# Designs tried in a protein design chat: VH-VL binders against Rusticyanin (rus). Part 16

Target 1, 147 residues: Rusticyanin (rus), of Acidithiobacillus ferridurans (p0c918)
Amino acid sequence: TWKEATLPQVKAMLEKDTGKVSGDTVTYSGKTVHVVAAAVLPGFPFPSFEVHDKKNPTLEIPAGATVDVTFINTNKGFGHSFDITKKGPPYAVMPVIDPIVAGTGFSPVPKDGKFGYTDFTWHPTAGTYYYVCQIPGHAATGMFGKI
Short names: E, the ipSAE of ESMFold2; O, the ipSAE of OpenDDE; V2, 0.75 times the mean of E and O plus 0.25 times the DockQ between their complexes.

## First folded at step 10 (VH-VL; framework fv_iratumumab)

Design i61 (from i60 with heavy chain F101Y; at its last look DockQ between E and O 0.42; V2 from the best seeds 0.00; counts 0 for: pae E 4.9 > 2)
Fold by ESMFold2, look of step 10:
Structure i61 (fold): chain C 147 residues (1-147), chain A 117 residues (1-117), chain B 107 residues (1-107)
Amino acid sequence: as target 1 above (147 residues)
Amino acid sequence: QVQLQQWGAGLLKPSETLSLTCAVYGGSFSGYYWSWIRQPPGKGLEWIGDIDHSGSTNYNPSLKSRVTISVDTSKNQFSLKLNSVTAADTAVYYCTRGDYYEAMDVWGQGSLVTVSS
Amino acid sequence: DIQMTQSPTSLSASVGDRVTITCRASQRIYRWLTWYQQKPEKAPKSLIYAASSLESGVPSRFSGSGSGTDFTLTISSLQPEDFATYYCQQYWSYPLTFGQGTRLEIK
């Protein structure tokens, strides 16, 4: 289910990401990690994800960690999703992303100073994953990242 | 497209209340922050506070005890009241529109408010 | 409060020069920064929002860069109409705060 946040609440959530940035990679450590992803923060191109103020970064997460994900849609006028899959790029304009191992489904559009967000928990096994937006055209034009 | 026009009394005595009104033309009131900014002559800019269409406010802590910002959605207007003015409150006051992307993209014409000593 | 510090306070330059103005935040504001231009006796005008996004109708000779705490406004080839005072402003956290301004004057 999608919850609503005010802008101050969104800003507080963005700061809860536990990763460390190096280049275009965000690295997590420990048994429990918190990933905070946003869709199209101010100053970032459409369409994109942002984690720890990086566009579509590679996320390095310990295998077997408990991964708490918060996804927030800040994109004025658009909905998005944050879905995790083993299927790598390239993606079709109308993507058939299979399998989806965890994710959010499509967010509400921001309205009246309120922003949709949701949380989910994921327990990755070792391997390579991708996070993608399933809105048609978004993954095909680069709205995805590697895990 | 959107324009802001502001008015109010420009000459005050110490201890009086400053009162300014800003009218919004040609755009939506909802979805934006409506702010008051001031600039003493020859000096920089200071944010006073803002309000949204629901009446939710944020104030600069330095002014919070003296400031009230209000909205009248039926008139498409918002207002500033600043109590107990002193000469230090002499400034040009601006109303503005903004959002979380563009901050303050539309500005009113400014109102010079002078507080006599 | 987040303090915004601009450098230089004043700058003298000639038409055609490349001009840079810096702004430093006392804590991280990510990209939540706007640059304004103000001419004498006029309201400020927004030039660049979100650190690097050009406002509609602003000439491409203006550009912004930076994220975090250090930001730069650049004018690649100064024109006569660019002589003004420039302000940065953060909108990451309340209270919203401005830099002290940079006056750009004719050399």
Scores: ipSAE 0.320, ipTM 0.777, lowest interface PAE 4.1, mean pLDDT 88
Fold by OpenDDE, look of step 10:
Structure i61 (fold): chain C 147 residues (1-147), chain A 117 residues (1-117), chain B 107 residues (1-107)
Amino acid sequence: as target 1 above (147 residues)
Amino acid sequence: QVQLQQWGAGLLKPSETLSLTCAVYGGSFSGYYWSWIRQPPGKGLEWIGDIDHSGSTNYNPSLKSRVTISVDTSKNQFSLKLNSVTAADTAVYYCTRGDYYEAMDVWGQGSLVTVSS
Amino acid sequence: DIQMTQSPTSLSASVGDRVTITCRASQRIYRWLTWYQQKPEKAPKSLIYAASSLESGVPSRFSGSGSGTDFTLTISSLQPEDFATYYCQQYWSYPLTFGQGTRLEIK
């Protein structure tokens, strides 16, 4: 499930996100979209997700779209997950969420210039969703975003 | 407490080859990029290139044809070779350690290289 | 290549002043930006990495902000030891590139 990437590869992956940024929202259009999320990019607070250099942004994705998700853990010393759920905040320290799509599981920790990343595809129906890190305490301290 | 110590010839004639070496003390090569930077007198900084522990190199396109950076992990050293030097290559040369999070956080003391006929 | 443009190229200030230096990248570099301080005949010293992270041992009067293409280094209250030349540098993509530098001198 998890693959390894070098920093240049990670940077290249970040640029593959097809969304457009406006304020704290990343808007996607079309039938096929690519969401690239990272965990705690350099310069961002722990713990957090980043999409298009925004912390925990709201993602606006068309219903019925094919969503290719790439999740990358760039957080030195810590693992993270990227799970999509219909359960909104608040989240407990030990979050109990029901992922609506196969989750990423817990990422490996960056080591020796190698970063773990994974890909999965999601087909959302109309509604509100959330992307959440299931590592204990992370969602409770704000590592989540709205979809 | 990582420290970089560099050395090499400081006076060259045109067409000669610049050769500098940087030794790493108190740390490992793994997980870092090791770069060479130069600074002509009274001017700004220019990145020359870097190398990682595996020997993978990246060079500034402006110097690529003349630059070779190598690593000797057994000695904890990395080196710079710059061929066919001219007066334009006169500069203080620095070796640095680059972290993929923190960029260049450790610098050598610098080596003045003067190219004159 | 990504061009880094600093402003101003030089400025004069007094001890206690608030000083601001800007750096603009020719394309988005996220927060892959470092600020360096260089004193005469010395190697550069990293101050701020990842646009806003203070390097260990650097006084809190130094701060960095910005993302994407526009970045700022701020010295809240200039001290005598702060007179130097400052450089921004992007490490988003190769080749790594520096700003032209900002010389901060005493008024």
Scores: ipSAE 0.790, ipTM 0.922, lowest interface PAE 0.6, mean pLDDT 95
ESMFold2 (binder alone), look of step 10: mean pLDDT 92; pTM 0.946
ESMFold2, look of step 11: ipSAE 0.209; ipTM 0.745
ESMFold2 (binder alone), look of step 11: mean pLDDT 92; pTM 0.941
OpenDDE, look of step 11: ipSAE 0.605; ipTM 0.877

Design i62 (from i60 with heavy chain G31D; at its last look DockQ between E and O 0.84; V2 from the best seeds 0.00; counts 0 for: pae E 4.1 > 2)
Fold by ESMFold2, look of step 10:
Structure i62 (fold): chain C 147 residues (1-147), chain A 117 residues (1-117), chain B 107 residues (1-107)
Amino acid sequence: as target 1 above (147 residues)
Amino acid sequence: QVQLQQWGAGLLKPSETLSLTCAVYGGSFSDYYWSWIRQPPGKGLEWIGDIDHSGSTNYNPSLKSRVTISVDTSKNQFSLKLNSVTAADTAVYYCTRGDYFEAMDVWGQGSLVTVSS
Amino acid sequence: DIQMTQSPTSLSASVGDRVTITCRASQRIYRWLTWYQQKPEKAPKSLIYAASSLESGVPSRFSGSGSGTDFTLTISSLQPEDFATYYCQQYWSYPLTFGQGTRLEIK
């Protein structure tokens, strides 16, 4: 389910995010939206997610939209996950976020100039959700965001 | 830690082929891209091209018709050939390591290549 | 091709001064920019990558900022060893390109 990308391919995927940035929020509109999330892009602190070149932004997504998510792990030495839940912070070292509404599971570690990525589709209902990394300690130290 | 040592002929006549080799010591050859950069005397820097451990290359379009970069992973070396040189190719040539996220983080000492006019 | 334009082209300053050098990209490069320092007859040395991250061993008086198209290298309280030529370089897309350089001289 995990695919590999070169760095030029990662850059191309990052540009496909359909959101619009305003402050700490990335806002999406329309019936189909594309969210591109990465783990620890260049210049961002460990551990963090980045969406549309923002650290751990709040995502505003229309209820009832089809949400196509691409998650890319660019963090050498670590696996990460991008998992969506209704359970909000704070998180324990071993996060307890079941049930997972949608997500990726654990990524491969980047190797030989290649980066793991995967896609999933999600159909949100109205409400508040969170995107969380399930690697022990990451969510507890800030690797999460609000939807 | 990682060191780059470069060598090759420093004096050329017009129409000859420039040939430089760069050896990598003290580090992994994979996970990086390996580049050649040149700098004419008193001028700025120009990226020539790069290569990865699999032999995949990217070249500056301004030089693409004349340049070949190759790799020998058994020796931890990569090389530059530039065909049909002219006086305009006179420069200091550097080999470099790219860390994908840091651009060129390790540089060789440079090789002055002079092409007689 | 992405053109990188540095300003100023040259600059004279005194030890202890604060110096700002700018770099502008002809199109958006996000944070994919490195600053280099080069002293006469030496190879360039990477100072700052990803626009704002200091390379190991670089003094804290160096800082970088910016994203998108406009970037700044700042040197607080200049030291004698800081007189050099500084280059920015984008690595967002091929071909990789450098700014024309900024020569920083002692007044």
Scores: ipSAE 0.299, ipTM 0.765, lowest interface PAE 4.1, mean pLDDT 88
Fold by OpenDDE, look of step 10:
Structure i62 (fold): chain C 147 residues (1-147), chain A 117 residues (1-117), chain B 107 residues (1-107)
Amino acid sequence: as target 1 above (147 residues)
Amino acid sequence: QVQLQQWGAGLLKPSETLSLTCAVYGGSFSDYYWSWIRQPPGKGLEWIGDIDHSGSTNYNPSLKSRVTISVDTSKNQFSLKLNSVTAADTAVYYCTRGDYFEAMDVWGQGSLVTVSS
Amino acid sequence: DIQMTQSPTSLSASVGDRVTITCRASQRIYRWLTWYQQKPEKAPKSLIYAASSLESGVPSRFSGSGSGTDFTLTISSLQPEDFATYYCQQYWSYPLTFGQGTRLEIK
């Protein structure tokens, strides 16, 4: 499930996000969208997600779209997950969530210039969702976003 | 407490080859890229190229045809070769250590290389 | 290549002044931006990395901000030891490139 990428490849993947940033929201359009999320990019607080260089942004995705998600762990020393759920905050230190799509599991930690990343596809119906890190304490301290 | 110590010839004639070496003390090559930077007298900084722990290199296109950066892991050293030097290559040359996210956090003391006929 | 443009090229200030230096990238570099300080006949010293992260041992009067293409280095209260030349550098893509530098001199 997890693949390895070099830093240049990570940067290239970040550029593939099809959303447009406005304030704290990333808006996607079209039938096929590509969401690229990273865990704790350089210069961002721990713990957090970054999408389109925004911390834990709200993602606006058209209902019925095909969503290709790429999740990358760039956080040295720590693993993270990217799980989509209908369960909103607040989250406990030990979050109990039910992912609505195949979860990423826990990412490997960057090592020797290699970064773990994974891809999955999601087909959301109309509604509100959340992307959450299931590592203990992370969601509780704010590592989540609204969809 | 990582330190970089560099050395090499400081005076060259045109068409000669610049050769500098940088030794790493107190650390390893893993998880870093190792760069060469130069600065002509009274001018700004120019990136020459880098090499990572695997020996993969990246060069400034402006110098690529003349530059070779190599690593000797057994000695914990990396080197710079610049062929066919001209007066335009006169500069202080620095070796640096770069973190993938934190940029160049450790620098050598610099080596003045003067090219004159 | 990504061009980095600093402003101003030089400025004079007094001890205690608030000083701001800007750097603009010719294209989006996210936060892959570092600020360096260089004193005469010395190697550059890293001050701020990832646009806003303070390097270890750097005084808190230094701060960095910005994302995308526009970045700022701020010295909240200039100290005598801060007079130097400052450079921004992008490490988003190769070739790595520096701004032309900003010389900060005493008024």
Scores: ipSAE 0.709, ipTM 0.900, lowest interface PAE 0.9, mean pLDDT 94
ESMFold2 (binder alone), look of step 10: mean pLDDT 92; pTM 0.941

Design i64 (from i60 with heavy chain T96A G98V; at its last look DockQ between E and O 0.74; V2 from the best seeds 0.00; counts 0 for: pae E 6.2 > 2)
Fold by OpenDDE, look of step 10:
Formats: C-alpha cells, structure tokens, sequence
Structure i64 (fold): chain C 147 residues (1-147), chain A 117 residues (1-117), chain B 107 residues (1-107)
C-alpha cells in the first residue's frame, strides 16, 4: 500500500493536485480530479494536512467525480493517516471513524530522505465528508478537513 | 553538532582545475544532500551543485559542463572539481549540508580561490 | 530557473528600528524558502527556514512570513549584531537559487 518517494518526487506529486485555491477552500472541477494531501509539510504546524499549501482546507469536489487521492507523509518522526468519513467533528483522542473508502492506514515515518506515500481512488456521492487522521490525538487537535 | 571542514588549493591559473574537499564531522551523509556554493568577492551567492550519499548529483546548468561533485563515504568527504577556470571563477567556495526542511543548515568555513594569470 | 528577487538591495537603519526585507520568487515555491544572514568574511547562517520557521538559536526578533511567491523577513527591533547582508534562497526546485542579497547597514 505504501510506496517510497524521494524529495524531488514528493515535490512533483504535490504539483499534480488539480484544485484551485480560494481562501481556505480548494475547488476541483471536472469528472476526474486529483487531490494531493501531505501531512505536516515543512513550515506547517503539527499536526495538520496540507493541500495546495493550505492547512486543512475545505475541499470542494463535484459529486460523481472520480477522485484520485495521493497522500504523502512528510512529517519527521510521526506517522499519519488519511481517511475519508461522513463523521464530522468533534473527534475524540481515540477517534472512532468508519472510513467510507479503503483507508490509507498509518504511514511510515520519513527516513533517509525517503517519504511514504499512497494512492487510492474515491467516487463521492453528493454530501458532506471529512478527511481525518486517525492517529490518536491528531484529529482531536485539528488534523482534519471538510469535503 | 555536525561540522564541515574544507580545504584545497587557493591560487590557480586560467585553464587549471579547481579542486576542493569538504569533510563531515559528527554526522552521517545519509538523509542529506551535500552542496557547494560560491561567492565572488563583493557579490552574492551562487549554488554550484549537490550530491547525496548514493552519489546522485545535481548541478547548476550554468556550470554543469565544467563541474564534478563526488563523494567518498568511507572518509565522510565530498569534493568539488571545476575545470577550465577563468577569472570569473574567483570566489569564496563553501560546502554545506542541505536538509529538506532547513535548507543549508551547516556550512564549511569557506575557501578563497583566486584565478589569476 | 526560479529567479529570486529581494527588495531592497540595501538599506540603512538604526538600532531599535523595525526592518522588513522582501523576496519574490518567479514562480510558486510553496514555503521552500530560507533566509540567511551573512557577516563579512563569514559563511552564511540560516535564520528562517520553511518561510517562517525560526532556526535554533536565532533570536525571536527575527521572523519570516509568506508562501507561494512573496516572502518577508522581519527584524522587530534591530540590534547592533544584526547589521549584515541577508539572502533569501529557494530550495523548491533545481537549480537552487538565491536572491541578490540585501545589505543592512547602520545609519
């Protein structure tokens, strides 16, 4: 499930996000979209997700779209997950989350210039969703976003 | 407490080859890039290139044809060679460690290289 | 290549002044931006990395902000030891590139 990437590859992956940023929202259009999320990019607070250099942004995705998701852990010393759920905040320290799509699981920790990343595809129906890190305490301290 | 120490010839004639070495103390090559930077007298900084522990290199296109950076992991050293030097290559040359978070967080003491006929 | 443009190229200030230096990248570099301080005959010293993270041991009067293409280094209250040349540098993509530098001198 998890693959390894070098820093240049990570940077290249970050640029593949097809969304457009406006304020704290990333808007996607079209039938096929690519969401690239990272955990705690350099310069961002722990713990957090980053999409298009925004912390935990709201993602606006068309219903019925094919969503290719790439999740990258760039956080030294810590693992993270990227799970999509219909359960909104608040989240407990030990979140009980039922992912609506196959989750990423817990990421490896960056080591020796290598970063763990994973890809999955999601087909959302109309509604509100959330992307959440299931590592204990992370969602409770704000590592989540709205879709 | 990583430290970099560098050495090499400081006076060259045109067309000669610049050769500098940087030794790493108190740390490992793994997980970092190792970079060379230069600064002509009274001017700004120019990145020359870097190398990782595996020997993978990246060079500034402006110098690529003349630059070779190598690593000797057994000695914890990396080196710079610049061929066919001219007066334009006169500068203080620095080695540095590159962290993907902190960029160039550790620097050598610098080596003045003067090219004159 | 990504061009880094600093402003101003030089400025004079007094101890206690608030000083601001800007850096603009020719393209998006996210927060892969570092500020360096260099004193005469010394190697550059990293001050701020990832655009806004203070390097260990650097006084809190130094701060960095910005993302994307526009970045700022701020010294809230200039101290005598702060007179130096400052450089921004992007490490988003190769070749790594520096701003032309900002010389901060005493008024």
Amino acid sequence: as target 1 above (147 residues)
Amino acid sequence: QVQLQQWGAGLLKPSETLSLTCAVYGGSFSGYYWSWIRQPPGKGLEWIGDIDHSGSTNYNPSLKSRVTISVDTSKNQFSLKLNSVTAADTAVYYCARVDYFEAMDVWGQGSLVTVSS
Amino acid sequence: DIQMTQSPTSLSASVGDRVTITCRASQRIYRWLTWYQQKPEKAPKSLIYAASSLESGVPSRFSGSGSGTDFTLTISSLQPEDFATYYCQQYWSYPLTFGQGTRLEIK
Scores: ipSAE 0.693, ipTM 0.896, lowest interface PAE 0.9, mean pLDDT 94
Fold by ESMFold2, look of step 10:
Structure i64 (fold): chain C 147 residues (1-147), chain A 117 residues (1-117), chain B 107 residues (1-107)
Amino acid sequence: as target 1 above (147 residues)
Amino acid sequence: QVQLQQWGAGLLKPSETLSLTCAVYGGSFSGYYWSWIRQPPGKGLEWIGDIDHSGSTNYNPSLKSRVTISVDTSKNQFSLKLNSVTAADTAVYYCARVDYFEAMDVWGQGSLVTVSS
Amino acid sequence: DIQMTQSPTSLSASVGDRVTITCRASQRIYRWLTWYQQKPEKAPKSLIYAASSLESGVPSRFSGSGSGTDFTLTISSLQPEDFATYYCQQYWSYPLTFGQGTRLEIK
């Protein structure tokens, strides 16, 4: 379920991402990896995800790794989700994306200087996946990335 | 539209306490940090500290021993006290609203505080 | 403390010129940087937050770039109302710190 973070806590969480950036790809290695994603981090366009200082990057994760995901909503005025699916783009404005193999559901809207965040663990098998926001219109206008 | 209005005594003698108040009009007090900044004549800006609606403060270490920032949420006001002033504390003092991932987006008009020799 | 160093300290330019001002942080601040404009005897005004995001009501001739330690503010075609002092400010960590300022004057 959703927890609240202060600004200093959000900054600390963003630093925990264990990926390495090359172009528009964030590459993870090892048996345990830490993915930290933010919805519409300041300086990034609406709607988008940020992972390791990249907009909607491709994530390269070892098959069989234990993936600890932290998702933070930093977007004033909107809820967002971070949900993993095998269905690739394009997405409908009102998406019905099934199956969702792991994810967060909809975040609270930031308020009173606090930002909603949650964690989940995912054990990927080999293959191609996508991370998407299921708020109507967001994935259709580009709030997604490839894994 | 949110406005900040500030007031307080502008002429002090050495060793006195500087005291300024900032009132928030047309907006919410909660959900922001509230900051004091100063600018000596002809010089740059120095952050003094901030406070949130719960009374939690952060101070510039260079001033921490002399500074107190307080809130009165019932009046949508916050205040600055700076003890034991010297001529080096002569500056224009500003209050400002801080959005959490953004800028000091609303500023008071400034208060010149002069500490005589 | 994170020291913010601006260059140049002062600049003389004409209406219509393209102007670039730089700001360097003494350590990584990612994109947590705001640019302010200050006119004589006025409070500073926020122009750009998060290094590159334009504040509402700020003319599109203003733009910001950079991430990490090196940042720029650009005015693409200088207007009479743009003659002012410009400050950068980091908000990655306390204490919040400002650059020394860049005074932009009429040539």
Scores: ipSAE 0.116, ipTM 0.705, lowest interface PAE 6.2, mean pLDDT 87
ESMFold2 (binder alone), look of step 10: mean pLDDT 93; pTM 0.947

Design i65 (at its last look DockQ between E and O 0.76; V2 from the best seeds 0.00; counts 0 for: pae E 8.5 > 2)
Fold by OpenDDE, look of step 10:
Structure i65 (fold): chain C 147 residues (1-147), chain A 116 residues (1-116), chain B 107 residues (1-107)
Amino acid sequence: as target 1 above (147 residues)
Amino acid sequence: QVQLQQWGAGLLKPSETLSLTCAVYGGSFSGYYWSWIRQPPGKGLEWIGDIDHSGSTNYNPSLKSRVTISVDTSKNQFSLKLNSVTAADTAVYYCTRGDYFEMDVWGQGSLVTVSS
Amino acid sequence: DIQMTQSPTSLSASVGDRVTITCRASQRIYRWLTWYQQKPEKAPKSLIYAASSLESGVPSRFSGSGSGTDFTLTISSLQPEDFATYYCQQYWSYPLTFGQGTRLEIK
C-alpha cells in the first residue's frame, strides 16, 4: 500500500497534479483528474494538507470524473492519513470517519531521505465531500479540506 | 553539530585535475545530498553537483563532462574531481550538506587557483 | 535550467532600516526556495528555507515570503551584523541554481 520515494521523486509527483490554483481553490477539469496532496510540507503549518502550494485548499472536481489521488507524507516525525468522507466539520479530536473510498491508512514517517506515498482511484458522484486526516487531533485542528 | 572539513591542492596549472575531499563529522551520509559549490573571486555561487549515500550523482550540465563526485562511506568522506582546469575554474570551493530545502552545513571552503 | 533573478543587485541602508530583497524564478518552484547570507571570506549561511521557514538560530528580524515564482526576503530592522551578501537558491530541480546575489552595504 505505502511506497517509498526520494525527494526528487516527490517533487516529480507534485507536478502531476492536474488542477489549477485560484485563490484557495484548486479547480480540476476533464474526465480524468490527478490530485496530489502532501502532508505538512516544510514551511507549512502543522497540521495541514498541501495541494500545489496551498494549505487545505478547496478542490473543485467535475462530477463523474475519474480521480487518481496521490498522497505523500513529508512531515518528519508524524504520520498522517488522507481519507475522503461526506462528513463535514467540525471534527472531534478522535474523529469517527468512515471513508467513502478505500482509505490510505496511516502513513509512515519520512526516514533516511525516503518519503511514504500511496495512490488510489476515486469515482465521485455529484455532491460535497471532504478530505481529512484521521490522526487524533489533526482534523480538529484544521487538517481537512472541502471537495 | 555536524561539521564538514575539506582539503586539497590549492594551486593548479591549466589542464591539471582539481581534487578536493570533504570529511563529515558528527553525522551520517544517509538522508542527505552532499554537494560541491564554487564561487569565483568577487562573483556568485555555482552549484557543481551532488551525491547521496548510495553514490547516486547529479551534475551541473555546464561541468558534467569534467566533473566526478564520489563518496567513501567507510571514511565518511566525499570528493570532487574536476578535469582539464582553466583559469575559469579559479574559485573558492565549498562542500555542503543538503537537507530537503537547503544546504544547511558548509565546509570552510578551499581556494583553488589555476595559473600558468 | 531554472534562472533565479534577484533584485536589487546591491543596496545601501542604515542600521534600523527595513530592507527587502526579491527573487524571481523563471519557473514555478513552489516553495523550494532558500535564502543564504554570506559575509566576506566566509561560507554562506542558511537563513530561510522552504521560502518562509526561519533557520534555527536566525534572528526573528529575518523573514521570507512567497511561493511559485516570486519570493521576498525581509529584514525588519537592520543590524550592524546584517551587512553582507544575500543569495536565493532554488532546490526544486537540477541543476540547482542561485540568484546572482544582493550586496547589502552600510550607507
Scores: ipSAE 0.489, ipTM 0.844, lowest interface PAE 1.3, mean pLDDT 94
Fold by ESMFold2, look of step 10:
Structure i65 (fold): chain C 147 residues (1-147), chain A 116 residues (1-116), chain B 107 residues (1-107)
Amino acid sequence: as target 1 above (147 residues)
Amino acid sequence: QVQLQQWGAGLLKPSETLSLTCAVYGGSFSGYYWSWIRQPPGKGLEWIGDIDHSGSTNYNPSLKSRVTISVDTSKNQFSLKLNSVTAADTAVYYCTRGDYFEMDVWGQGSLVTVSS
Amino acid sequence: DIQMTQSPTSLSASVGDRVTITCRASQRIYRWLTWYQQKPEKAPKSLIYAASSLESGVPSRFSGSGSGTDFTLTISSLQPEDFATYYCQQYWSYPLTFGQGTRLEIK
């Protein structure tokens, strides 16, 4: 279920990410982690995800952790999704992503100074995953990252 | 495309109330923050506060006890009132439209002078 | 409050020079910084938003860089119309605050 946030609320949410940045990787530790992802933060290229102020970073998450995900769409004029899959790149323009392990579905488009966001919890097993946007053309042009 | 036109009294005495109005032409009121900025002669810029289309306001703490920003969506206008002015309030006052990234449209400016 | 400190306060340069103006935030503002140009008797004009994104119609000789606390505005080859005062502004948190300005004058 999508909720709405003002810009100050979005900024506060972004600060709740529990990861640590090293190069193009965001590393999480502990048995409970909070991942805060945004679609196209101001100053970042379209289309992209940002986690902890990094474009499409690799996320390193402990196997067996409880992962609380907050996804915020800050991209005016576009909807996006944040969906987790084991299917890696490359992706077609019309992505057929099967299976989706966890995710958000398609966000509302930002409107009237408000941004859509949603939360979900994910319990990963060990392995490699990808986070992708399922809007046609977005994953094919680079809107994805590794977990 | 969007233009801001501002007006109001330009000469005040100490203790009077500054009152300015800004009209929005050629654009939507919703989806933006509408701000007042001031600039004392020869000095830098100071943010006074903003308002959105729902009437929600944010004020600079340094002015909060004296300032009121209001919106009239039916007229596509927003206004500034600053109570109990002193000579320190002499400045050019600007209204602005702000996006998520910048203040991209500015009014022409109104010089307000406070003198005895 | 987030204090924005610009350096230098004023600068003299010649047409064709490369000019760099810096802006430092008193705390992390990520990329939520905008550069404005103001000519005498005129309202400021947005040049660069989100630290590095050029506003529509701004010449490519203008560029911005930085994230976090330290930001720069660069004019790679100064033109006569670039002599103005430049301000940075943060959008990270209220109250919104501006740098004190950098006057760029003809040498």
Scores: ipSAE 0.018, ipTM 0.638, lowest interface PAE 8.5, mean pLDDT 86
ESMFold2 (binder alone), look of step 10: mean pLDDT 92; pTM 0.939

